# Designs tried in a protein design chat: miniprotein binders against q53ft3. Part 156

Target 1, 195 residues: q53ft3
Amino acid sequence: MFGCLVAGRLVQTAAQQVAEDKFVFDLPDYESINHVVVFMLGTIPFPEGMGGSVYFSYPDSNGMPVWQLLGFVTNGKPSAIFKISGLKSGEGSQHPFGAMNIVRTPSVAQIGISVELLDSMAQQTPVGNAAVSSVDSFTQFTQKMLDNFYNFASSFAVSQAQMTPSPSEMFIPANVVLKWYENFQRRLAQNPLFW
Below, E stands for the ipSAE of ESMFold2; O stands for the ipSAE of OpenDDE; V2 stands for 0.75 times the mean of E and O plus 0.25 times the DockQ between their complexes.

## First folded at step 17 (miniprotein)

Design rb11 (at its last look DockQ between E and O 0.65; V2 from the best seeds 0.71)
Fold by ESMFold2, look of step 17:
Structure rb11 (fold): chain B 195 residues (1-195), chain A 97 residues (1-97)
Amino acid sequence: as target 1 above (195 residues)
Amino acid sequence: SDREELIRLAERAALKLEMALQWLKDGDPQFAKRIIEYAIRLLREIEELATTPEEEEIVEQAIEAAQEALQLLEQGKPDEVEEILQEAIELLEELIQ
């Protein structure tokens, strides 16, 4: 139902469903993460009158989970960017995940999405300024993702002399990736919200 | 005390109106309406705690502004709402003093 994206990482589209109305994504090496994007895949909308409360969880000094409300997603705003770098030493908030049997590695944070009534969500207050609404912040996040993709793909570049026959595999010329990167970067500079 | 509770509710209501502005600008106006409706419930509680004519006048003006904002959103006129909600927030900040 949901996706989770961190700059420089593959998108996650297979949330762990821990209850009928609760979904979780693991964020390994969370200390290196500044922003996370949470979005609806578009295949299953929220039921009428419902939306999603988005939480960030990290282990405290005792290894116990600390859940903080980041913000919301709704059918009318199906994606959001959250800044999590400033939240990693904050106090937890009241949240719906405390009674769940969620398996957690101590170095792994989590994003939790709880499907709730819009009227209940309206009464909740996100911690700090976790939601990102600046075009400049969106552009920075997107640029980091573009750079990471290009660097990753380029690290596998080989010349024709270095290639071995592999008839079951598909290949693309490296200059196609470069042209895509340059085109996307140019479009992003012209209109950061063109997508 | 009643004054301390009035201030806490006013701070909370102002925060909710700020959230509503955010959701009108960069989000979902249907959710913004629900946030404003909750803010009005907070303002009604403040009205019950008000003990001076100044406090009563401020909260009444804030309620009227928030109700007008809802009416404009229901009429499909969201462009006029920002100033009205900002006025309500400024009234609440005056109440907190």
Scores: ipSAE 0.694, ipTM 0.884, lowest interface PAE 0.9, mean pLDDT 80
Fold by OpenDDE base, look of step 17:
Formats: sequence, structure tokens, C-alpha cells
Structure rb11 (fold): chain B 195 residues (1-195), chain A 97 residues (1-97)
Amino acid sequence: as target 1 above (195 residues)
Amino acid sequence: SDREELIRLAERAALKLEMALQWLKDGDPQFAKRIIEYAIRLLREIEELATTPEEEEIVEQAIEAAQEALQLLEQGKPDEVEEILQEAIELLEELIQ
């Protein structure tokens, strides 16, 4: 039903189902994690009128779990990005996972998803700044990626006078790269989700 | 005190309306609707705590704004909702001052 993605790590698609309506992902070495993406796999939607409350759990200085509500996923918003860096100093919130004997190692945090009524979810307050705007984040990411690519490619640009014949290599004119970049930027500006 | 409770509820209602705005922008309008509905319930509680005509008027206007927002969402006009919700938030901020 759910997937969890940490940058630089393999996607997790096998949540531990700890209850009929509760799922947990383990996040080893959580201190190095800045962002977590939680998403629906698309196999099973939420029942009508229901969604998912997404929680983060980390061990405090005493090794006791501290749970914080990060945000929500719904059928209409099946994925969300959460910033978990900096939450380590936060106060614990009420959570639906308290009765679960989850074997925890000190270096392992958890993402918990609780399937709940939307009306109940509406009454909950996520911790501040945990939810990252998907549109803005995606646009920024894409822009940075494009800039990075353009800068990288342009760093190899040479004048024709500087070119050494290399019959085994294919060359792309810099103007082609620029044109591609401009076209992509235009498309991105028109619709960030054009693909 | 009743005044303290009124302020607490007003802050909460404002926060919920802000959440609704965010969910309308990049989230799920259906969930945003649920948030607005909850905010209206909070506003009704605030209305019961209001003691001055000014407070009553502000809360009533906020309720009307939130209800209008809800109606627009039901009509499939989310683009028109932002300004109305912002107005409701501003009314609540005025109530807290």
C-alpha cells in the first residue's frame, strides 16, 4: 500500500503492518536523513473518506521513542515530502502507535502511517515545517538539476579551433544544449508536471 | 477563562484555515474541505464564547466567509476560495488582538 523513499537509499515498498490500519517503515541511520518521501503504491487506495496520517519516530536521549506527526497523504495527494532533519529536538505528540512493541535499535527511526478518517485527520496538527511543498520542491529540484546539467555540459565547451579530431567520439554543439535547456525551462514554467 | 479559551480556539481555527489553503494549493481539495468544515465547528464554539457585539460580529463574518469557501469548493471553484479564506484568517487575527 505504501512506499518510503530516502535519497541515496533503496525504495522501501514493504512496510511492516503492525495493525490493520497501521504501517511502519524502519529508517536506519536516521541522523543522516534530511527528507523522506512517503507515497502510495497505487495498488490499494484509501477507503472513501479516509487518508493516512504520517508520523516520524526517533529515539530520545534515553532511548525512548518520540513520535511526531509529519503530515498527511490522501487519495488526492498520494505522495508527500517531509523534512525530518531538525525534528530531533521536538516534543513528542500523541500518536496511535504507542501500544506497539516495535523492536528499536538506537540508530533506527521509523515512519508510521495510520489509516484514519479524513475528519479525524483534519483535527490534527502536524509539526511545523515538516511538510515540504511538493510543487515548489519539485520545481526547485528540477531547476537545480537543469542548472547543474547545463553548467556541467558547458564546462566542456570548446571552440572549434580548440577541437582535436576524435573520430570515435560524437560531439554535441553547445547551442543545441542551450536550446534544449531553454525549451525545457519553458515547458517547466508552463506545467511543472508536463511529463 | 472564557476569553483565554476564545483566543485559543481562534488561533486553532486560523491555523486550520491556513492548512486548508495549503491543501487547496498543492494537496487534496477534498481534504481541504474537511479542514474547513472543522474550522467552522471551531468558529461555532468561538461564537458561543463571544461576549461583546464586536466579537460576535467578527466571528459571524468569519463563519460566513468559511461557509462561502465551502460552497465554492462544492461548486468546483477552488480558485476563488483563497481570497475568502484569507479574509476569514484576517478576521480571526483581529479577534485575537
Scores: ipSAE 0.777, ipTM 0.927, lowest interface PAE 0.5, mean pLDDT 87
ESMFold2 (binder alone), look of step 17: mean pLDDT 87; pTM 0.878

Design rb12 (at its last fold request DockQ between E and O 0.59; V2 from the best seeds 0.71)
Fold by OpenDDE base, look of step 17:
Structure rb12 (fold): chain B 195 residues (1-195), chain A 97 residues (1-97)
Amino acid sequence: as target 1 above (195 residues)
Amino acid sequence: SDREELIRLAERAALKLEMALQWLADGDPEFARRIIEYAIRLLREIEELATTPEEEEIVEQAIEAAQEALQLLEQGKPDEVEEILQEAIELLEELIQ
């Protein structure tokens, strides 16, 4: 039902089902993780009127799990990005996972997903700054990519006087790149999902 | 105290309405609707705690705004909801001051 993705790691599609309505992913070496993506696999939707509460657990200084509500996934929003790097010093919150007989290694954190009523989820308050807006993240990503490309291409720009004849090479005028950049920026600003 | 509880609830209601805005932006009007419905319940509790005509008026306006937001969502007009919810949030902020 769920997948979990950490950058630079293999995608996890096999959650441990600890209850009928509860799923857990192990995150080894969690201290190096900044963001986690939780997503529905698309095989089984949430039942009508239900969604998923997404929790993060990490061992405290005593090795006891600290659980925090990161946010939610729903049929309408089947994926979410969570920033977990700043949560390692947070206070624990109430969670539905109870005393699970999960083998806990000090370096392993967990992502827990609890299938719950949307009305119940609506009453819960995630920890601050954990949820990253998908739209904002995408916009920022695309902007950074565009800037990177433009800067890269521009670094190779030469004047006509500086050009050395190379019949085997194709050249693109810098103004064409700029025009493309401007057009792309405009389209992105109008609709981040313009494709 | 009743005043402290009123403030607590108002802060919570404002937070919920902000959450609703975010979920609308994320493309899930159904969950946003559920959040707004809960916020309205909070607002009703606040209404019961209000002791001054000014407080009563502010919370009533916030309830009306939130209800209008729900109606717009039911009508399939999520784009018109943002301004209304923002108004409700501002009303709640005024209530807290």
Scores: ipSAE 0.791, ipTM 0.932, lowest interface PAE 0.5, mean pLDDT 87
Fold by ESMFold2, fold request of step 18:
Structure rb12 (fold): chain B 195 residues (1-195), chain A 97 residues (1-97)
Amino acid sequence: as target 1 above (195 residues)
Amino acid sequence: SDREELIRLAERAALKLEMALQWLADGDPEFARRIIEYAIRLLREIEELATTPEEEEIVEQAIEAAQEALQLLEQGKPDEVEEILQEAIELLEELIQ
């Protein structure tokens, strides 16, 4: 009924149904995850008057689950992006020797979806800035991509005095890349969807 | 105290009205409507705690605005809902002061 997507991983479409109204996805290696997308597959809608409360759970230092409400999905908004990177407090501080790397213990969090009445969901309060707006997500990813490209290209910059002759290669003056970067950034700030 | 509880409820009601605006902007007016209905329940609790005429007037105006927002959603006039809910939020911010 549901899917779960993490950037750089295969989409999960086979939730474990743990109750009539509760579904779970496992997230191994959860410390590396910053965002998760939860969505309806579209084959089975929520019953009328119902929706889904979306939770994130991670094990605390005692291995006990800590559950936090991320937000909601509904038939009217069947997908949402949630930020989880700020929700992983308490990990690793309970070990006597701190961050000793022993790779025998599974590090698995969960995404839980509970099918509930919309009236009940309306009374619930998600944690802080877990839900990410579509515009903010697009702008954040675009800015990161822009910064990544500029930093990568700039790492190859050399002055003409430092240049080794390489007649089979084409070269672009560094100020062309900078001008493109600045123009793109300005246009993105004016209209995040211009491209 | 009653004043501290009033402020707590007002902060929660303002948060719910902001959530309703977000869900309207995301294109789900049905869930937004249910959030507004819950916010009205919070406002009625605030009304029971209000002890000054100023507090009573503010919460009455916030309830009227939220109820008008529900009517406008029923009438298919969402462009007027945003301004009315924002006014209700500003009233609640005054109450919190």
Scores: ipSAE 0.728, ipTM 0.896, lowest interface PAE 0.8, mean pLDDT 79
ESMFold2, look of step 17: ipSAE 0.703; ipTM 0.889
ESMFold2 (binder alone), look of step 17: mean pLDDT 88; pTM 0.882
ESMFold2, fold request of step 18: ipSAE 0.682, 0.712; ipTM 0.884, 0.889
ESMFold2 (binder alone), fold request of step 18: mean pLDDT 88, 88, 88; pTM 0.881, 0.883, 0.883
OpenDDE base, fold request of step 18: ipSAE 0.782, 0.776, 0.785; ipTM 0.930, 0.929, 0.931
ESMFold2, look of step 19: ipSAE 0.687; ipTM 0.888
ESMFold2 (binder alone), look of step 19: mean pLDDT 88; pTM 0.882
OpenDDE base, look of step 19: ipSAE 0.780; ipTM 0.932
OpenDDE base, second read of step 20: ipSAE 0.778; ipTM 0.931
ESMFold2, fold request of step 21: ipSAE 0.708, 0.708, 0.711; ipTM 0.893, 0.891, 0.891
ESMFold2 (binder alone), fold request of step 21: mean pLDDT 88, 88, 88; pTM 0.882, 0.884, 0.881
OpenDDE base, fold request of step 21: ipSAE 0.781, 0.779, 0.778; ipTM 0.930, 0.930, 0.930

Design rb13 (at its last look DockQ between E and O 0.56; V2 from the best seeds 0.69)
Fold by ESMFold2, look of step 17:
Order: sequence, then C-alpha cells, then structure tokens
Structure rb13 (fold): chain B 195 residues (1-195), chain A 97 residues (1-97)
Amino acid sequence: as target 1 above (195 residues)
Amino acid sequence: SDREELIRLAERAALKLEMALQWLADGDPQFAKRIIQYAIRLLREIEELATTPEEEEIVEQAIEAAQEALQLLEQGKPDEVEEILQEAIELLEELIQ
C-alpha cells in the first residue's frame, strides 16, 4: 500500500505489515540518511475518514527503539518528504507501536506507518518544528542560488536585432527563463521541499 | 496556573492553525478542516480560562475567524482562508505575549 524511498537506494514497495493497521520499512545504515520519502502506491487508498501517521524509529544506546512522529500522509496528500538527519538523538514521542519488542542491529532504523482516523491525526503534533527553521535557511540559500542563475543567464541576453544566425546552436527566449524563475520562486515560497 | 495553561493552549492552537494552512497549501482541505476543528476545541478551552476583557476579546475573535475558515472550506473556497487563519494566528501570538 506504501512505498519508501531514500536517495541512492532502491525504492522499497513491500512494507512489513506488523498489524492490521501498521506497516514498517527497515532502514539499514540509517545514520547516513538525511531524508526519506514516504508515499502511497496508489492501488489501495486509505478508508474514508482515515489516513496514515508516519513515525521514525531508531535504536538507542541500549538497542531499544525510540519512536518519533514525522508527520502524515493522506488520500489528499499521498506523499511526503521527511528530514531525519536531526532526529537521530532525540527523545521518543507517543506512538501506537507500543507492544512491538523488536531486536535490531545497531545501524537499522524503521519507518512506521499507522492507519488512523483523521480526527485522531489532527490532534497529533510532529517533531519537525526544528525542520521548519532549517527549511527557512534552505529557502534563503535556494533563493540566492535562483537569483545567481537568473543574473548569470540575463547577462547573456541579446535582442533579435543583435543576434547573428547560428543554425547549429540552440537558443532559449529570455522570457522562458524569467517565467521559470518566477514560477519556481512561487512554488518554493509555498512549499520549500516541493522537489 | 490558569495563565500558564492559557499560554500552552494558545501556542498549541496557533501551531494547529499553521498546520492547517500548510495542508491547504498542499491541496488537502479535508484534513485541514479537521485540524481547524481541533483548533476550535482548544480555543474554547482558552475562552474558559480567559480572565481579562482583552483576553476574552482576543479569543472570541480567533474563534470567529476559525469558524469562518471552516465555512469557506465547506463552500469550496480554500483560497479565501489563508488571510483569515493568519489573522487568528497573530491574535493568538498577541495572547501568548
């Protein structure tokens, strides 16, 4: 029902179902992972009125699981990107996987998905408040990169009267670059992680 | 104390309204409505703890804004909700200070 993707790794599409409403993906070598994408495969939607709470679990110094709520996926937003690089030493949160007594190797973490009522999910608060501030920094950096690219490309702008024919070369109208720049800035302002 | 509880509830309500805005921007007004409904429950608790006329006025305005946001979402007008919820968040931040 779900998929899990980490950059540089094969996508996982076969979650371990550990209960009728709970699914798990293993993340070996989790300490090298910065972001995880969780998504619905699209063949089985959540039942009406339900969605998925997404948790990250890693072993503590004693090998016991520490669970943290990352966020949610729903039929209306069937995929999400979660930053986990800042979570690997945090405190656990309330979670619905409580009876799970899982023995792991030291480098294996888990992504847990619990199918729950939307009303229950609405009351939960993900641990990602620190990520909001890091997203603002990422947004500022990305804005500077976009400005740099636009200024660079614009420095080569030439009118049609100034253009010399060159059939072997490809050209892009300056307006296309401007349109892309404005569109990208708007999307970035609405969702800095839309990539 | 009642003031400490009021501040904690106001912080949580503001966070929930911010989450609702994010979910609206992501194109899921159904889940956003449920988040707003929960925020209204928090605001009702704040209303019971308010002790000054200015606290009472602030929370009443926040409730009215959140209720109007729900009404607009029921009418299929999610684009009109952002400014209303942002004003409610600013009211709650004033209450926290």
Scores: ipSAE 0.702, ipTM 0.891, lowest interface PAE 0.9, mean pLDDT 80
Fold by OpenDDE base, look of step 17:
Structure rb13 (fold): chain B 195 residues (1-195), chain A 97 residues (1-97)
Amino acid sequence: as target 1 above (195 residues)
Amino acid sequence: SDREELIRLAERAALKLEMALQWLADGDPQFAKRIIQYAIRLLREIEELATTPEEEEIVEQAIEAAQEALQLLEQGKPDEVEEILQEAIELLEELIQ
């Protein structure tokens, strides 16, 4: 039902089902993790009126688990990005996972997903700054990518007087790149999901 | 105290309405509706705690705004909801001051 992705690591698609409505992913070497993506696999949707509460658990100095509500996934928002790097010193919150007989090592954290009623989820408050807006993140990423490309391409710009004959090479005028950039930015501003 | 509880609830209601805005932006109006519905329940509790005509008026306006937002969502008009929810949030902030 769920997948978990950490950058630079293999995607996890096999959660440990610890209850009928609860799933857990192990995150080894969690201290190096900044962001986690939780997503539905698309095979099984949430039942009508239900979603998923996403929790993060890490061992405290005594090896005891500290649970924090990161946010939610729903059929309407089947994926979410969570920043967990700043949470590793936070206070614990109530969680539905109870005392799980999970073998824990000091370096392993967990992502827990609890399938719950949307009405219940609506009453819960995630820890601050954990949820990253997908729209904003995408927009920022795209903008950075565009800027990077433009800067890269522009660094190779030469005047006509500076050009040396190279019959084997094709050249693109800088103004074409600029026009493309402007057009793309316009489309992105109108609809970040224009494709 | 009742005043402290009123403030606590108002802060919570404001937070919930902000969450609703975020979930609308994320493309899930269904969950946003659930959040707004819960916020309305909080607002009703606040209404019961209000002791001054000013507080009563502010809370009533916030309830009306939240209800209008909910109606617009039910009508499939999410684009018109943001301003209304923002107004409700501002009303709650005024209540807390």
Scores: ipSAE 0.768, ipTM 0.925, lowest interface PAE 0.5, mean pLDDT 87
ESMFold2 (binder alone), look of step 17: mean pLDDT 89; pTM 0.888

Design rb14 (at its last look DockQ between E and O 0.62; V2 from the best seeds 0.61)
Fold by OpenDDE base, look of step 17:
Structure rb14 (fold): chain B 195 residues (1-195), chain A 97 residues (1-97)
Amino acid sequence: as target 1 above (195 residues)
Amino acid sequence: SDREELIRLAERAALKLEMALQWLADGDPQFAKRIIEYAIRRLREIEELATTPEEEEIVEQAIEAAQEALQLLEQGKPDEVEEILQEAIELLEELIQ
C-alpha cells in the first residue's frame, strides 16, 4: 500500500504491517536523513473518507522512542515530502503506535503510517515545518532547472563577429532562448502543473 | 480563564485554516473541506466564549468567511477560496491581539 523513499537509498515498498491499519518503515542511520518521501503505491487506495497519518519515531537519549506527527497522505494527495532533519530535538506527541512491540536499534528511526478517518486527521496538528509543499518544491525545482539551462545556454552565446561558419551545425539565437525562458516562467507562475 | 481559552481556540482555528489553504494548494479539496468544517466547529466554541461585542463580531465574521469558503469548495470553486480563508485568518489574528 505504501512506499518510503530516502534520497540516495533504495525505495522501500514493503512496510511492516504492525496492525490492520498501521504500517512501519525502518530508517537506518536516520541522522543522515534530511527528507523522507512517503507515497501510496497505487495498488490499494484509502477507503472512502479515510487517509493516512504519517509519524516519525526516533530514539531519545535514553533509547526510548519519540513519536511526532509529520503530516498526512490522502487519495487526493497520495505522496508527501517531509523534512525530518532537526526533529530529533522535538517533543513527543500522542501516537497510535505505543502498544506495538517494534524492535528498535539506536541508529534506526521509523516512519509510521496510520490509516484513519479524514475527520480525525483534520483534528490533528503536525509538527511545524515538517511538511514540504509539493507545489513549492516543484516550483523551486523547475525554477532551478530553468535557471541552470538558461545559464548553460547563455554561456555559449557569441556575437555575430565571433561566429565562424559551420555548415554542419545549427545555431539558435540567444533571443529565442530568452523568449522561451520568459514564456515558460509565465506559464509556470500561472500554473505550476501546466504540463 | 475564559479569555485564555478563547485565545487558545482562536490560535488553533487559525492554524487549521492555514492547513486548509495548504491542502487546497496541494490539490486535495476534500480534505481541505474537512479541515474547514473542523475550524468552523472551533469558531462556534469561540463564539460562546466571547464576552465583548467586538469579539462577537470578529468571530461571527470569521465564521461567515469560513462558511463561504466551504460553500465555494462544494461548488467546485477552489480558486476563490484562498482570499476568503486568508480573511478569516486575519480576523482570528485580530481577535488574539
Scores: ipSAE 0.613, ipTM 0.866, lowest interface PAE 0.7, mean pLDDT 87
Fold by ESMFold2, look of step 17:
Structure rb14 (fold): chain B 195 residues (1-195), chain A 97 residues (1-97)
Amino acid sequence: as target 1 above (195 residues)
Amino acid sequence: SDREELIRLAERAALKLEMALQWLADGDPQFAKRIIEYAIRRLREIEELATTPEEEEIVEQAIEAAQEALQLLEQGKPDEVEEILQEAIELLEELIQ
């Protein structure tokens, strides 16, 4: 029902369902994560009048989870980016995950999604400024995907002196990729919705 | 004290109206409407705590603005709501001072 994406990592689409209305994604090496994208896969919408409260959890000094409300996803806004870099030592918030059978490992953070009534969600207050505006989240997500593509393609770059004959393989000059990347970044910075 | 409780409620209501503006900008007026409805309930509590004519006038104006915003959302006019909610937020900020 949900997906979870961290830049530079494989997207997760197989949440651990820990209750009828509760889903969890594990985030190993959470200290290196600054932002997380949570989104609906589009296969199953929320029931009418329902939405998702999104929580972040990390282990405290005793190894016990500290849960913080990041924000929400709804059928009307089915994706969101959350900044978590400032939350890794913050105080916990009230949360619905404390009594469930959740697989726990040391030094692994979690994203929890609780399906709730929209009226109940409206009463909740996310921690700090964790949620990013839809314009900012689109820009950040798109920029991260562009950086990922450029870094991946560049990792295969070779000079002509390094090339071996490969007559069955097509090649693209590296400067074409760089020009495309630079142009797209400029257009995105001027108008995040240009496409 | 009643003043401390009034400030706490006003801060919470202002935060909720700011959240509603964010959700309107993000294109979900239905969730924004529910947030505004919650904020109005908090403003009614402030109205019961107000002890000066200045406090009473400010909270009454904030309630009227939030109710107008809610009616515009019911009419499918979310673009007209932003300035009205900003006015309500500024009134609450004056109340907190």
Scores: ipSAE 0.592, ipTM 0.848, lowest interface PAE 1.4, mean pLDDT 80
ESMFold2 (binder alone), look of step 17: mean pLDDT 86; pTM 0.858

Design rb15 (at its last look DockQ between E and O 0.55; V2 from the best seeds 0.68)
Fold by ESMFold2, fold request of step 18:
Structure rb15 (fold): chain B 195 residues (1-195), chain A 97 residues (1-97)
Amino acid sequence: as target 1 above (195 residues)
Amino acid sequence: SDREELIRLAERAAFKLEMALQWLADGDPEFAKRIIEYAIRLLREIEELATTPEEEEIVEQAIEAAQEALQLLEQGKPDEVEEILQEAIELLEELIQ
């Protein structure tokens, strides 16, 4: 239902479902991560009137998880970028994950997504305030996101012999994705604000 | 005190109205509407704590502005809501001072 993307890493699309309405992604070596993208895969929308509260969890010095509300994703806004670099020593917040996902490894954090009613989400307040990154920081994150997108899309490239007949399904040849990727990189290097 | 609680509720209501503006800008008026509805509940709590005619008038105007914003969202006019919510936020800032 959800994906989790960190620049320079493979996208995660197989969340651990820890309850009917709760999903978790592991973030190994979280100290090196500054931003994370959480998004809906597009295969399963939230039920009407529901959305997702997104949490970040890191282990404290005793290996106990400290959970903080980052923000939300909804059918109307199915992706969001969260800054986590300033949260790795912050105070925990109220959260719905209970004692699940107790972390004994100091280098592994988690992203948690709780499917909840929009009315309940409206009453929640994200902890911390991710500062707006400088243009240079956004450019660096965008470049690493483009690298991951190309790698992700290329992993689904299908030879003509392996294509499934599906006349209503549209396909893009893999080399078109490569050409777009190369052109975008070049334009971004020349003018980070060209879009 | 009642004044301290009124200020805390006003700060929270202003935060929620700013959050609603952000969600409108992000293109999700349905979630923004639910945030505004919650903000109106906070404003009615502020109304119960108001003790001066000035406080009562300010919170009444903020409620009217937030309700107008909801009507515009129901009419499918989210782009017209920004100025009205900003007015409500300014009223709450006056109440806090």
Scores: ipSAE 0.722, ipTM 0.899, lowest interface PAE 0.8, mean pLDDT 79
Fold by OpenDDE base, fold request of step 18:
Structure rb15 (fold): chain B 195 residues (1-195), chain A 97 residues (1-97)
Amino acid sequence: as target 1 above (195 residues)
Amino acid sequence: SDREELIRLAERAAFKLEMALQWLADGDPEFAKRIIEYAIRLLREIEELATTPEEEEIVEQAIEAAQEALQLLEQGKPDEVEEILQEAIELLEELIQ
């Protein structure tokens, strides 16, 4: 019922179910991972009044697992992005996964999802900066991306008088780029998640 | 001390209300409601620890704000909730000072 995504890697859609209400993904070479996306597959929703607590586990210097609560997924928010790169030096927290035989390969971390009552989840405190606000961060990123693209494209703008004949090349009018930019901004303002 | 506990709880309550705002922004009013409900429980605990009329008043106002926010969410008016929760957070910040 869950998936896990690391950029540049194949999506994981088969979690190891370690209990009726607990699921685990292995993350090999976790030190190279900055962000992890955890999401519901959409096949099975959480039961009413329940959601998922998302934990990250990595081996400490002694090879012992350190668990940290990253955040939550719910039926209302079925996917979340977590930054894990800065957590590698964090202190361990209580977790519901017990003494799992974590493959003691020092390079493998785990994502654990525990299905819990929303009321219980509401009382939990994720580690700081792990949960990336999808809306705000995405809006900011998108705006920055748009600005970057516009600035980049505009830097190549030349007047017709300045054009060197290149019959083998196609040219895009600068006004087209501007229009695209304006339209995109409008759409973004209307719905930051329009894409 | 009771004062230290009050401050700890107030900080936690403020954090929870901020979290509720985030979850509202993320489009999950259901979980946000649960968070607010928990924050109200924290506020009730703080109320029990209040020793001055000023503290009592601040906490009561925060409870009222949180309850109003919850009611608005139940009414399907999430757009009006942000200001109210922010007020509650500010009240808690005042309490911590």
Scores: ipSAE 0.777, ipTM 0.928, lowest interface PAE 0.5, mean pLDDT 88
ESMFold2, look of step 17: ipSAE 0.701; ipTM 0.892
ESMFold2 (binder alone), look of step 17: mean pLDDT 88; pTM 0.882
OpenDDE base, look of step 17: ipSAE 0.774; ipTM 0.927
ESMFold2, fold request of step 18: ipSAE 0.721, 0.705; ipTM 0.898, 0.893
ESMFold2 (binder alone), fold request of step 18: mean pLDDT 88, 88, 88; pTM 0.884, 0.886, 0.885
OpenDDE base, fold request of step 18: ipSAE 0.775, 0.767; ipTM 0.927, 0.926
ESMFold2, look of step 18: ipSAE 0.704; ipTM 0.890
ESMFold2 (binder alone), look of step 18: mean pLDDT 88; pTM 0.886
OpenDDE base, look of step 18: ipSAE 0.752; ipTM 0.919

